# VH-VL binders against Uncharacterized protein 5, part 35

Target 1, 153 residues: Uncharacterized protein 5, of Haliotis asinina (Donkey's ear abalone) (Ass's ear abalone) (p86728)
Amino acid sequence: SNLQCKIAGGGELIPIRTPEYRAWVPLGEVGLNVSDSKVLIFAARSCFGAHILLQNNAEDFKNAVYEIVIGGMKNTRSGIRQCVGCKFDEWVKDKALNCRFFNYFWISWCGDEVWVGHGYRPPHNRILRYKYENQPVINAASVRSESDTYWAL
Below, E stands for the ipSAE of ESMFold2; O stands for the ipSAE of ESMFold2 at other seeds; V2 stands for 0.75 times the mean of E and O plus 0.25 times the DockQ between their complexes.

## First folded at step 21 (VH-VL; framework fv_livmoniplimab)

Design z2 (from z1 with light chain E56S; at its last look DockQ between E and O 0.93; V2 from the best seeds 0.76)
Fold by ESMFold2, look of step 21:
Structure z2 (fold): chain C 153 residues (1-153), chain A 118 residues (1-118), chain B 107 residues (1-107)
Amino acid sequence: as target 1 above (153 residues)
Amino acid sequence: QVQLVQPGAEVRKPGASVKVSCKASGYTFTRYYIDWVRQAPGQGLEWMGRIDPSGGSTSYAQKFQGRVTMTADTSTSTVYVELSSLRSEDTAVYYCARDLQEYGMDVWGQGTLVTVSS
Amino acid sequence: DIQMTQSPSSLSASVGDRVTITCQASQDIWNYLHWYQQKPGQAPKILIYGANTLYSGVPSRFSGSGSGTSFTLTISSLEPEDAATYYCQQADSFPYTFGQGTKVEIK
């Protein structure tokens, strides 16, 4: 029912809005630090294209990062890739998002894999997994979206 | 710095083939798509297709299907476009570009002028 | 194929003028629209992705707007170095297609 690794947060839920194709919003700057955590649980209300960047450090938006795209390609696919905008290393058909309602998701970098799932009870409803032989240490995360998106982290 | 480097010019006769190279540097070659876009003299831009350099998977514009082949050599970080059965209307500058999909084509080669004349 | 139609095909404007270029798609492309600038003898350079987001290093006088089928590139105050041809490109579906271009000249 639960991953054994530490979940980010543990305080008040943090509301964030990302308008269409805005700059990345570093989560550390809005009060959520992931440097001692291995799991992020969140909700998003969005028509399509909710993006989460896992980063070695908060200033790295191009190198040593993983981009998770929830409901990309007009809400038809979710995937994991090793750089912003590059090819997906793993993806699935996934109509993950809803324009009118929040849906829940989780991301884990516990162990030697990155996992992504629906809901708020990892590892339940995992939709993606990918093993990176040289996974960098993740100390920061940022969010962005293709459409106007409301987040709760 | 991310760069795509192409030869400056090629000349061919109608009916021949041409193979244009595009050498990438400054990034992990196999992680990004490369697109080919051409531009006839004084005209606009025309997308030809996209290649995944790691496995060689391609998507071609239907107009070029059957005449175009895109390949990649990961040992030299180079992609190629080959266009066969050349016609005079194939005279154009051929660009390669790194394709970041929803983030656009962020880096372009300087272009190769292919001239098809008898 | 998705047809992209730019307006105007060309224009001439003075330094300091506000310049507006429009791009119409033949079908809904959501916000998957990019703008490029091309100077004579050079490759295109990206200005804007996702209809409205400036690439790093692009001056803030450039802006983009629109969604669905109608899109606009605006230069709020034209500078001499902005003389170029501008292209929109849809990235919704293959084949990717470009508008015919808008040539901007300084008078």
Scores: ipSAE 0.739, ipTM 0.905, lowest interface PAE 1.1, mean pLDDT 91
Fold by ESMFold2 at other seeds, look of step 21:
Structure z2 (fold): chain C 153 residues (1-153), chain A 118 residues (1-118), chain B 107 residues (1-107)
Amino acid sequence: as target 1 above (153 residues)
Amino acid sequence: QVQLVQPGAEVRKPGASVKVSCKASGYTFTRYYIDWVRQAPGQGLEWMGRIDPSGGSTSYAQKFQGRVTMTADTSTSTVYVELSSLRSEDTAVYYCARDLQEYGMDVWGQGTLVTVSS
Amino acid sequence: DIQMTQSPSSLSASVGDRVTITCQASQDIWNYLHWYQQKPGQAPKILIYGANTLYSGVPSRFSGSGSGTSFTLTISSLEPEDAATYYCQQADSFPYTFGQGTKVEIK
């Protein structure tokens, strides 16, 4: 089923490559604006450690953010945390990524929770949910990875 | 400013125990792991364990299992390491550090020198 | 436990020299390797995480490379304030372990 909230994008998919542990790539800088949206659908081809940061603004990498890690710990776990590098608030065992193929994912901050799932039809295949402590203001997103990663957004 | 503050020194006799404090400030205490790392005089760094301050869950290096206890007090934003049955080889500087996992230990206390002597 | 072996254990170099420190892991730790600097009487300070990524405020003369079992910290042009002991640390699995340290002195 479709979510009540708007999905980011609406044009041709944007290819991004993130080498291992390089600087965050703000999605706004590559033409994907999330400030009027509540759902992000994307694909990634990666061996491990695809990171998505949900931000109050594109310059904020430290405060008022959520970090989603897909295929962390050598592609064994996925999780949601409220700060870069802090303990995970929610995580699951998850071999989410594939070195050879693009796999699809979605993230929703629609409503009163952050949700993460597999595939391209939210809310199907949800694997994580986290209820906000405080209502977040999410106007930007950025990506980063632990291994060399190709994204399509 | 993110800060971890420890007492400067403690002196104990062999066979006693010591409890070293580490007070956190400038960040949300319960969101981050804290590690304890010690360093004997003139020697390298040795990881002792990690604590999750919110629930008190711990992981200890096996060398210390049975002698070490790490605790947290969320009301004072303080973690503790307690080492029992002290020996002279436990003489070391004991550091607490905020553990950002794959991003490393980003903030360290100044260390507490624990001296074990008769 | 994963053993981390640093080389050399100490070195002496002149200001402006290129300094290279190596760290070997006893098993594959992928890229889960951090580098720390420690000056006498001070706590360690992180320089590099994930084998190759500089922490904010760390001078660009520092760099890291490697993956798997072999890692290198490089100081491209030694400065007087770089006199310190340097430690690698694996963050692949518990217990976390450090190399024995490399003491860098200015001639």
Scores: ipSAE 0.673, ipTM 0.891, lowest interface PAE 1.4, mean pLDDT 91
ESMFold2 (binder alone), look of step 21: mean pLDDT 95; pTM 0.958

Design z3 (from z1 with heavy chain M105F V107Y; at its last fold request DockQ between E and O 0.96; V2 from the best seeds 0.77)
Fold by ESMFold2, look of step 21:
Structure z3 (fold): chain C 153 residues (1-153), chain A 118 residues (1-118), chain B 107 residues (1-107)
Amino acid sequence: as target 1 above (153 residues)
Amino acid sequence: QVQLVQPGAEVRKPGASVKVSCKASGYTFTRYYIDWVRQAPGQGLEWMGRIDPSGGSTSYAQKFQGRVTMTADTSTSTVYVELSSLRSEDTAVYYCARDLQEYGFDYWGQGTLVTVSS
Amino acid sequence: DIQMTQSPSSLSASVGDRVTITCQASQDIWNYLHWYQQKPGQAPKILIYGANTLYEGVPSRFSGSGSGTSFTLTISSLEPEDAATYYCQQADSFPYTFGQGTKVEIK
């Protein structure tokens, strides 16, 4: 990605399990700090519904957030929205997840757009992009899932 | 503070139409779906349909096709449900609710009692 | 349409009792099921989404479980303020449908 856009995490991958429809797991609480980063690369093993929340601060789930849904609606689509559960601002048909294998994904909030893609080499394999007129500063991220999900972040 | 405000009651004769309003405040109106759910006296809940307030796209339960129209006015942050050719069995409390899809209906109006009587 | 069948239709229990309400779907709805509480004269209030996840501010004595076609709402220790009618709702496909309700009364 862009030289000005730091990728989150610089050490060993952090394993997380989200059983399903559980409370958000703040990544800062498990040792992954995104506060000076613009890109998140991760892997997930899941049947459907891997959710990532990008937040202005770790306690804000409503006002200055982006929700990224990968393999939502029974693993049929992925999307970007500006609030938890609101209409997608951008979505695509996408059978992104696999129950048995980890797949890689990346999310970028570098510059004036939010991008989402497959794989571990942004900006390759981008599947979503959306330009927000008044982008909030992202200092935290959290994860949740619709089904039992194993993450490597 | 998210709030959905509805009128308390409406009275109509059989064969007439009724248009029930739901005024939203405390959030960005055009970002969220609104659904309408009704409840006849002593009965359970019945979903009528959903509207996207941006652009007015709708999905209606088949039972109401041809009699129901949902609209939105973004300048007043208000959605409406209109039900025509009213019958006595349309007597019910009509609720609007904010629809968070896989997260359920998180805020509800307090309901409008529509009474259809001769 | 997906039929949602709740059991029981009503029950009467004492404060402190464990209360269990079941909901059966006529087809697989995965985990797209919500539970609502409705007190007399009020709009429904969501308790649980996605079969098992409590909304913020909902007392921890409420819990949900199940997937596929069979779901359960449990109140671990009934309180006086839990007297209400409880509804399940499937959110798998349109038209969204509700169970017929379970009225819970305090003995």
Scores: ipSAE 0.729, ipTM 0.901, lowest interface PAE 1.1, mean pLDDT 91
Fold by ESMFold2 at other seeds, look of step 21:
Structure z3 (fold): chain C 153 residues (1-153), chain A 118 residues (1-118), chain B 107 residues (1-107)
Amino acid sequence: as target 1 above (153 residues)
Amino acid sequence: QVQLVQPGAEVRKPGASVKVSCKASGYTFTRYYIDWVRQAPGQGLEWMGRIDPSGGSTSYAQKFQGRVTMTADTSTSTVYVELSSLRSEDTAVYYCARDLQEYGFDYWGQGTLVTVSS
Amino acid sequence: DIQMTQSPSSLSASVGDRVTITCQASQDIWNYLHWYQQKPGQAPKILIYGANTLYEGVPSRFSGSGSGTSFTLTISSLEPEDAATYYCQQADSFPYTFGQGTKVEIK
């Protein structure tokens, strides 16, 4: 890619299924390490509520995390927040997900902002940006979903 | 640890107003919504509204529109609910709770008993 | 407003019994439903969010299921400390609303 920051992965996509409202699935446990990367590109097939957590380590769900919610509120909004379940720091109206087929998304924590977009060619189709209050250390990511979700990461 | 502290009791006469405080500690106050929920003696739970403490933006249940005001003071990490034109049926325990939206209300104050009696 | 109706209103059961509490919503709330436990003189305490997910520290004998308009809280083997009133709450739309409660007593 033309990105100055490294994209996670690098091979065939890793399939994951997250049943509705289950525990976070650490991506490191399924073979996708993000510790040396600043960009994640993925696809999801889901009716609503695809959640991605950027973490300082895989066991940290409280401090120094960013939760990205794609197609939240019954697939009507997407957003970025600095804690699990707190109010969104940035959000947009976004009917991002589809129950029947995969849509692509990307997340970047390259530089001093978190960006989120549609498609597989960052920085194209960016829908959200959030400038850090405190520069994070991101070494892990996890996923969860509000509805039965198939991921390709 | 996350803590929401409320006064234990308040007494008012019909027609008066009451302002109940909820002091938060152990987390970043302005990042989370606070909701108010009341419970009449021997009855169930009734949601009154939600406040965003950072900007003061509120959403109220229609039943309380015109009588309820929620405010926040970020310098003291305190949320307030004020209910005016009190009636005897407003006698209840008033709870504040931290609202995690799709993750529910994870921490609650111990409640303030407001008694409206002549 | 979305009405939440719990059944039964109260029950009495023995230690070790399987207890089932149901909650009906007056319209589709998808899976935006939470369960709370309240003991006398105490604030409610969350047990389950998103219909089926236990909060950290909640005993595994509690479970939740359902979607749409019909939801169930199950206690697989009742313990003495489970005597309490249980409330469902919809978080689909404002105003948030609670069921009327189900009082569980130990025989």
Scores: ipSAE 0.761, ipTM 0.910, lowest interface PAE 1.0, mean pLDDT 92
ESMFold2 (binder alone), look of step 21: mean pLDDT 95; pTM 0.958
ESMFold2, fold request of step 22: ipSAE 0.699, 0.668, 0.661; ipTM 0.895, 0.891, 0.892
ESMFold2 (binder alone), fold request of step 22: mean pLDDT 95, 95, 95; pTM 0.959, 0.960, 0.959
ESMFold2 at other seeds, fold request of step 22: ipSAE 0.636, 0.698, 0.711; ipTM 0.887, 0.899, 0.901

Design z4 (from z1 with light chain W30Y; at its last look DockQ between E and O 0.91; V2 from the best seeds 0.77)
Fold by ESMFold2, look of step 21:
Structure z4 (fold): chain C 153 residues (1-153), chain A 118 residues (1-118), chain B 107 residues (1-107)
Amino acid sequence: as target 1 above (153 residues)
Amino acid sequence: QVQLVQPGAEVRKPGASVKVSCKASGYTFTRYYIDWVRQAPGQGLEWMGRIDPSGGSTSYAQKFQGRVTMTADTSTSTVYVELSSLRSEDTAVYYCARDLQEYGMDVWGQGTLVTVSS
Amino acid sequence: DIQMTQSPSSLSASVGDRVTITCQASQDIYNYLHWYQQKPGQAPKILIYGANTLYEGVPSRFSGSGSGTSFTLTISSLEPEDAATYYCQQADSFPYTFGQGTKVEIK
């Protein structure tokens, strides 16, 4: 079972906009610290390609990171991969995003697995599950997107 | 550190086959797709296909379907492209490249010149 | 197959000139467009992914723009080492396809 399942964030949701195919936005820089957390709940309004990177620190884009892609490939799939841009370790067909409305998502790295789901009540509506090959320490997260995306974190 | 290493050259006659190797190092071989791209002398780049090294799943450009086979050997971290029924038009440099999908092809081999001549 | 057409096929420019290269796709490829540089005797090297995002270590004089079917690579001030052939590549659907290339020469 899990050891600790704290949810990131402390107050009112933080609005972020990520233009398409731009640099990663470290969540710590916008006031969201995930270093003592195991769950991230957020909303996104986007046509396609919302990306979340789980990192051992905000400057690490190469070692011990996981990239979660929600509504990738023109909003046709969501997946988990253990490196930026590598093939997905787990993926599903998933029309997860909406250009006009915010949809909610959650990510959990509690215990020995990464889980991804729809909605704001983990573990409900889990769509993806991946057991670590090499369990890293996750202290940071970053976001980016393939299309113009509005986030509430 | 991340590298794709290919042999420099191969010579074949029309009608023969050629198998070009691409050895990966400096990263976890089975986590990334590898693409093959060729370039005829004085010409542009032409994508031939992509292989998933972990299971050998492939996607080929239709132009090469039936003549191309891509394989991977995880024990040596090596991918191969084999092209059969060679013609003079197949004379080209054959590149392997690591495919990061929406992030592009970030690392390329130096290329193998395959010459098809009588 | 998605045809990628570059303009011009070649150009000659002086050091310091602003250079623009255009790439047209035969159908909407959204922003799934990459730019590569190839110098003689070398493998291609990625410059830009997603139409507009520079790879790490690529000089800031390079920039990309566009979406849909029309894309531009710009070199704001040409340097001698920029003499090369430049290719656009669509990554929207298989088969991946490249433009025919634009050869950039220094006068």
Scores: ipSAE 0.710, ipTM 0.894, lowest interface PAE 1.2, mean pLDDT 91
Fold by ESMFold2 at other seeds, look of step 21:
Structure z4 (fold): chain C 153 residues (1-153), chain A 118 residues (1-118), chain B 107 residues (1-107)
Amino acid sequence: as target 1 above (153 residues)
Amino acid sequence: QVQLVQPGAEVRKPGASVKVSCKASGYTFTRYYIDWVRQAPGQGLEWMGRIDPSGGSTSYAQKFQGRVTMTADTSTSTVYVELSSLRSEDTAVYYCARDLQEYGMDVWGQGTLVTVSS
Amino acid sequence: DIQMTQSPSSLSASVGDRVTITCQASQDIYNYLHWYQQKPGQAPKILIYGANTLYEGVPSRFSGSGSGTSFTLTISSLEPEDAATYYCQQADSFPYTFGQGTKVEIK
């Protein structure tokens, strides 16, 4: 009876390339708006270190953010943290990425928790969950990577 | 403004111990790692270890294992490094730094000169 | 421990010169390498993280490149305020280790 949370995006997939260790790419600038959504489903082709930032607004890279790292530290772990570069609040061993092929992932901020999983059918294959005190409203997202990464949104 | 503030100098005799403080301000203290790095006069930088201030978990360079203890006091937003069994070669400037991991050490204290002299 | 070797140990150059400093790791550290600048009597300041990404406020004359075991810091046109010692640091695994430093002096 509960209303299912809205998934961002639609239409044809948006291709994005992030060179290693470059500036954040705001998804709104490439045509993907998450402001009325609670779930993001995407694919990435990368050797390691796909980073997603959930933001209160598109210009905020410091305050009211969550950083999700998929396949960090040479594709050995994935995690959630509430500031860029701070310690993870939740992490798992995870060889999530592939240099040659796209793998799918999803992120949900539906309800009062942040969840992360593999595949394209949330909540299946959830690998991470964390409840943050005073969770900010999320209106934007950005991506960055540790290695040359191709994204499909 | 993110700051790490350290005392300027400490003097000790060989065989003694020293405890150097590093007070953090301008950010949420318990969310970030703090590293300690020392520099002997005219020498390069040497990493000593890292502390997680929220639970006190530490990682030490093997060279210092058994002589170094890092602690944190969340009520004062202060981390400490204590080095025991001091030798003259422990004379150095001791820095604390906020560790953003794959993003590097972004904020450093101004350092504490520890002199070990007879 | 991963050894980090910088070259040269020191150099002297004129304002406007292109300056190149290299850093070699004893094993593959991927791109987990940071560059720091230290002026006399001061703490180090980060310039570059992840081998090639400038920190906010770092002048664009600084650049970094490399991966694996070989890395380069370049100053495209040396300025007087760039006189300092430069250190590379690997962040691939503990213990973190620094290169021995490269002292850059203005002629």
Scores: ipSAE 0.729, ipTM 0.898, lowest interface PAE 1.1, mean pLDDT 91
ESMFold2 (binder alone), look of step 21: mean pLDDT 95; pTM 0.960

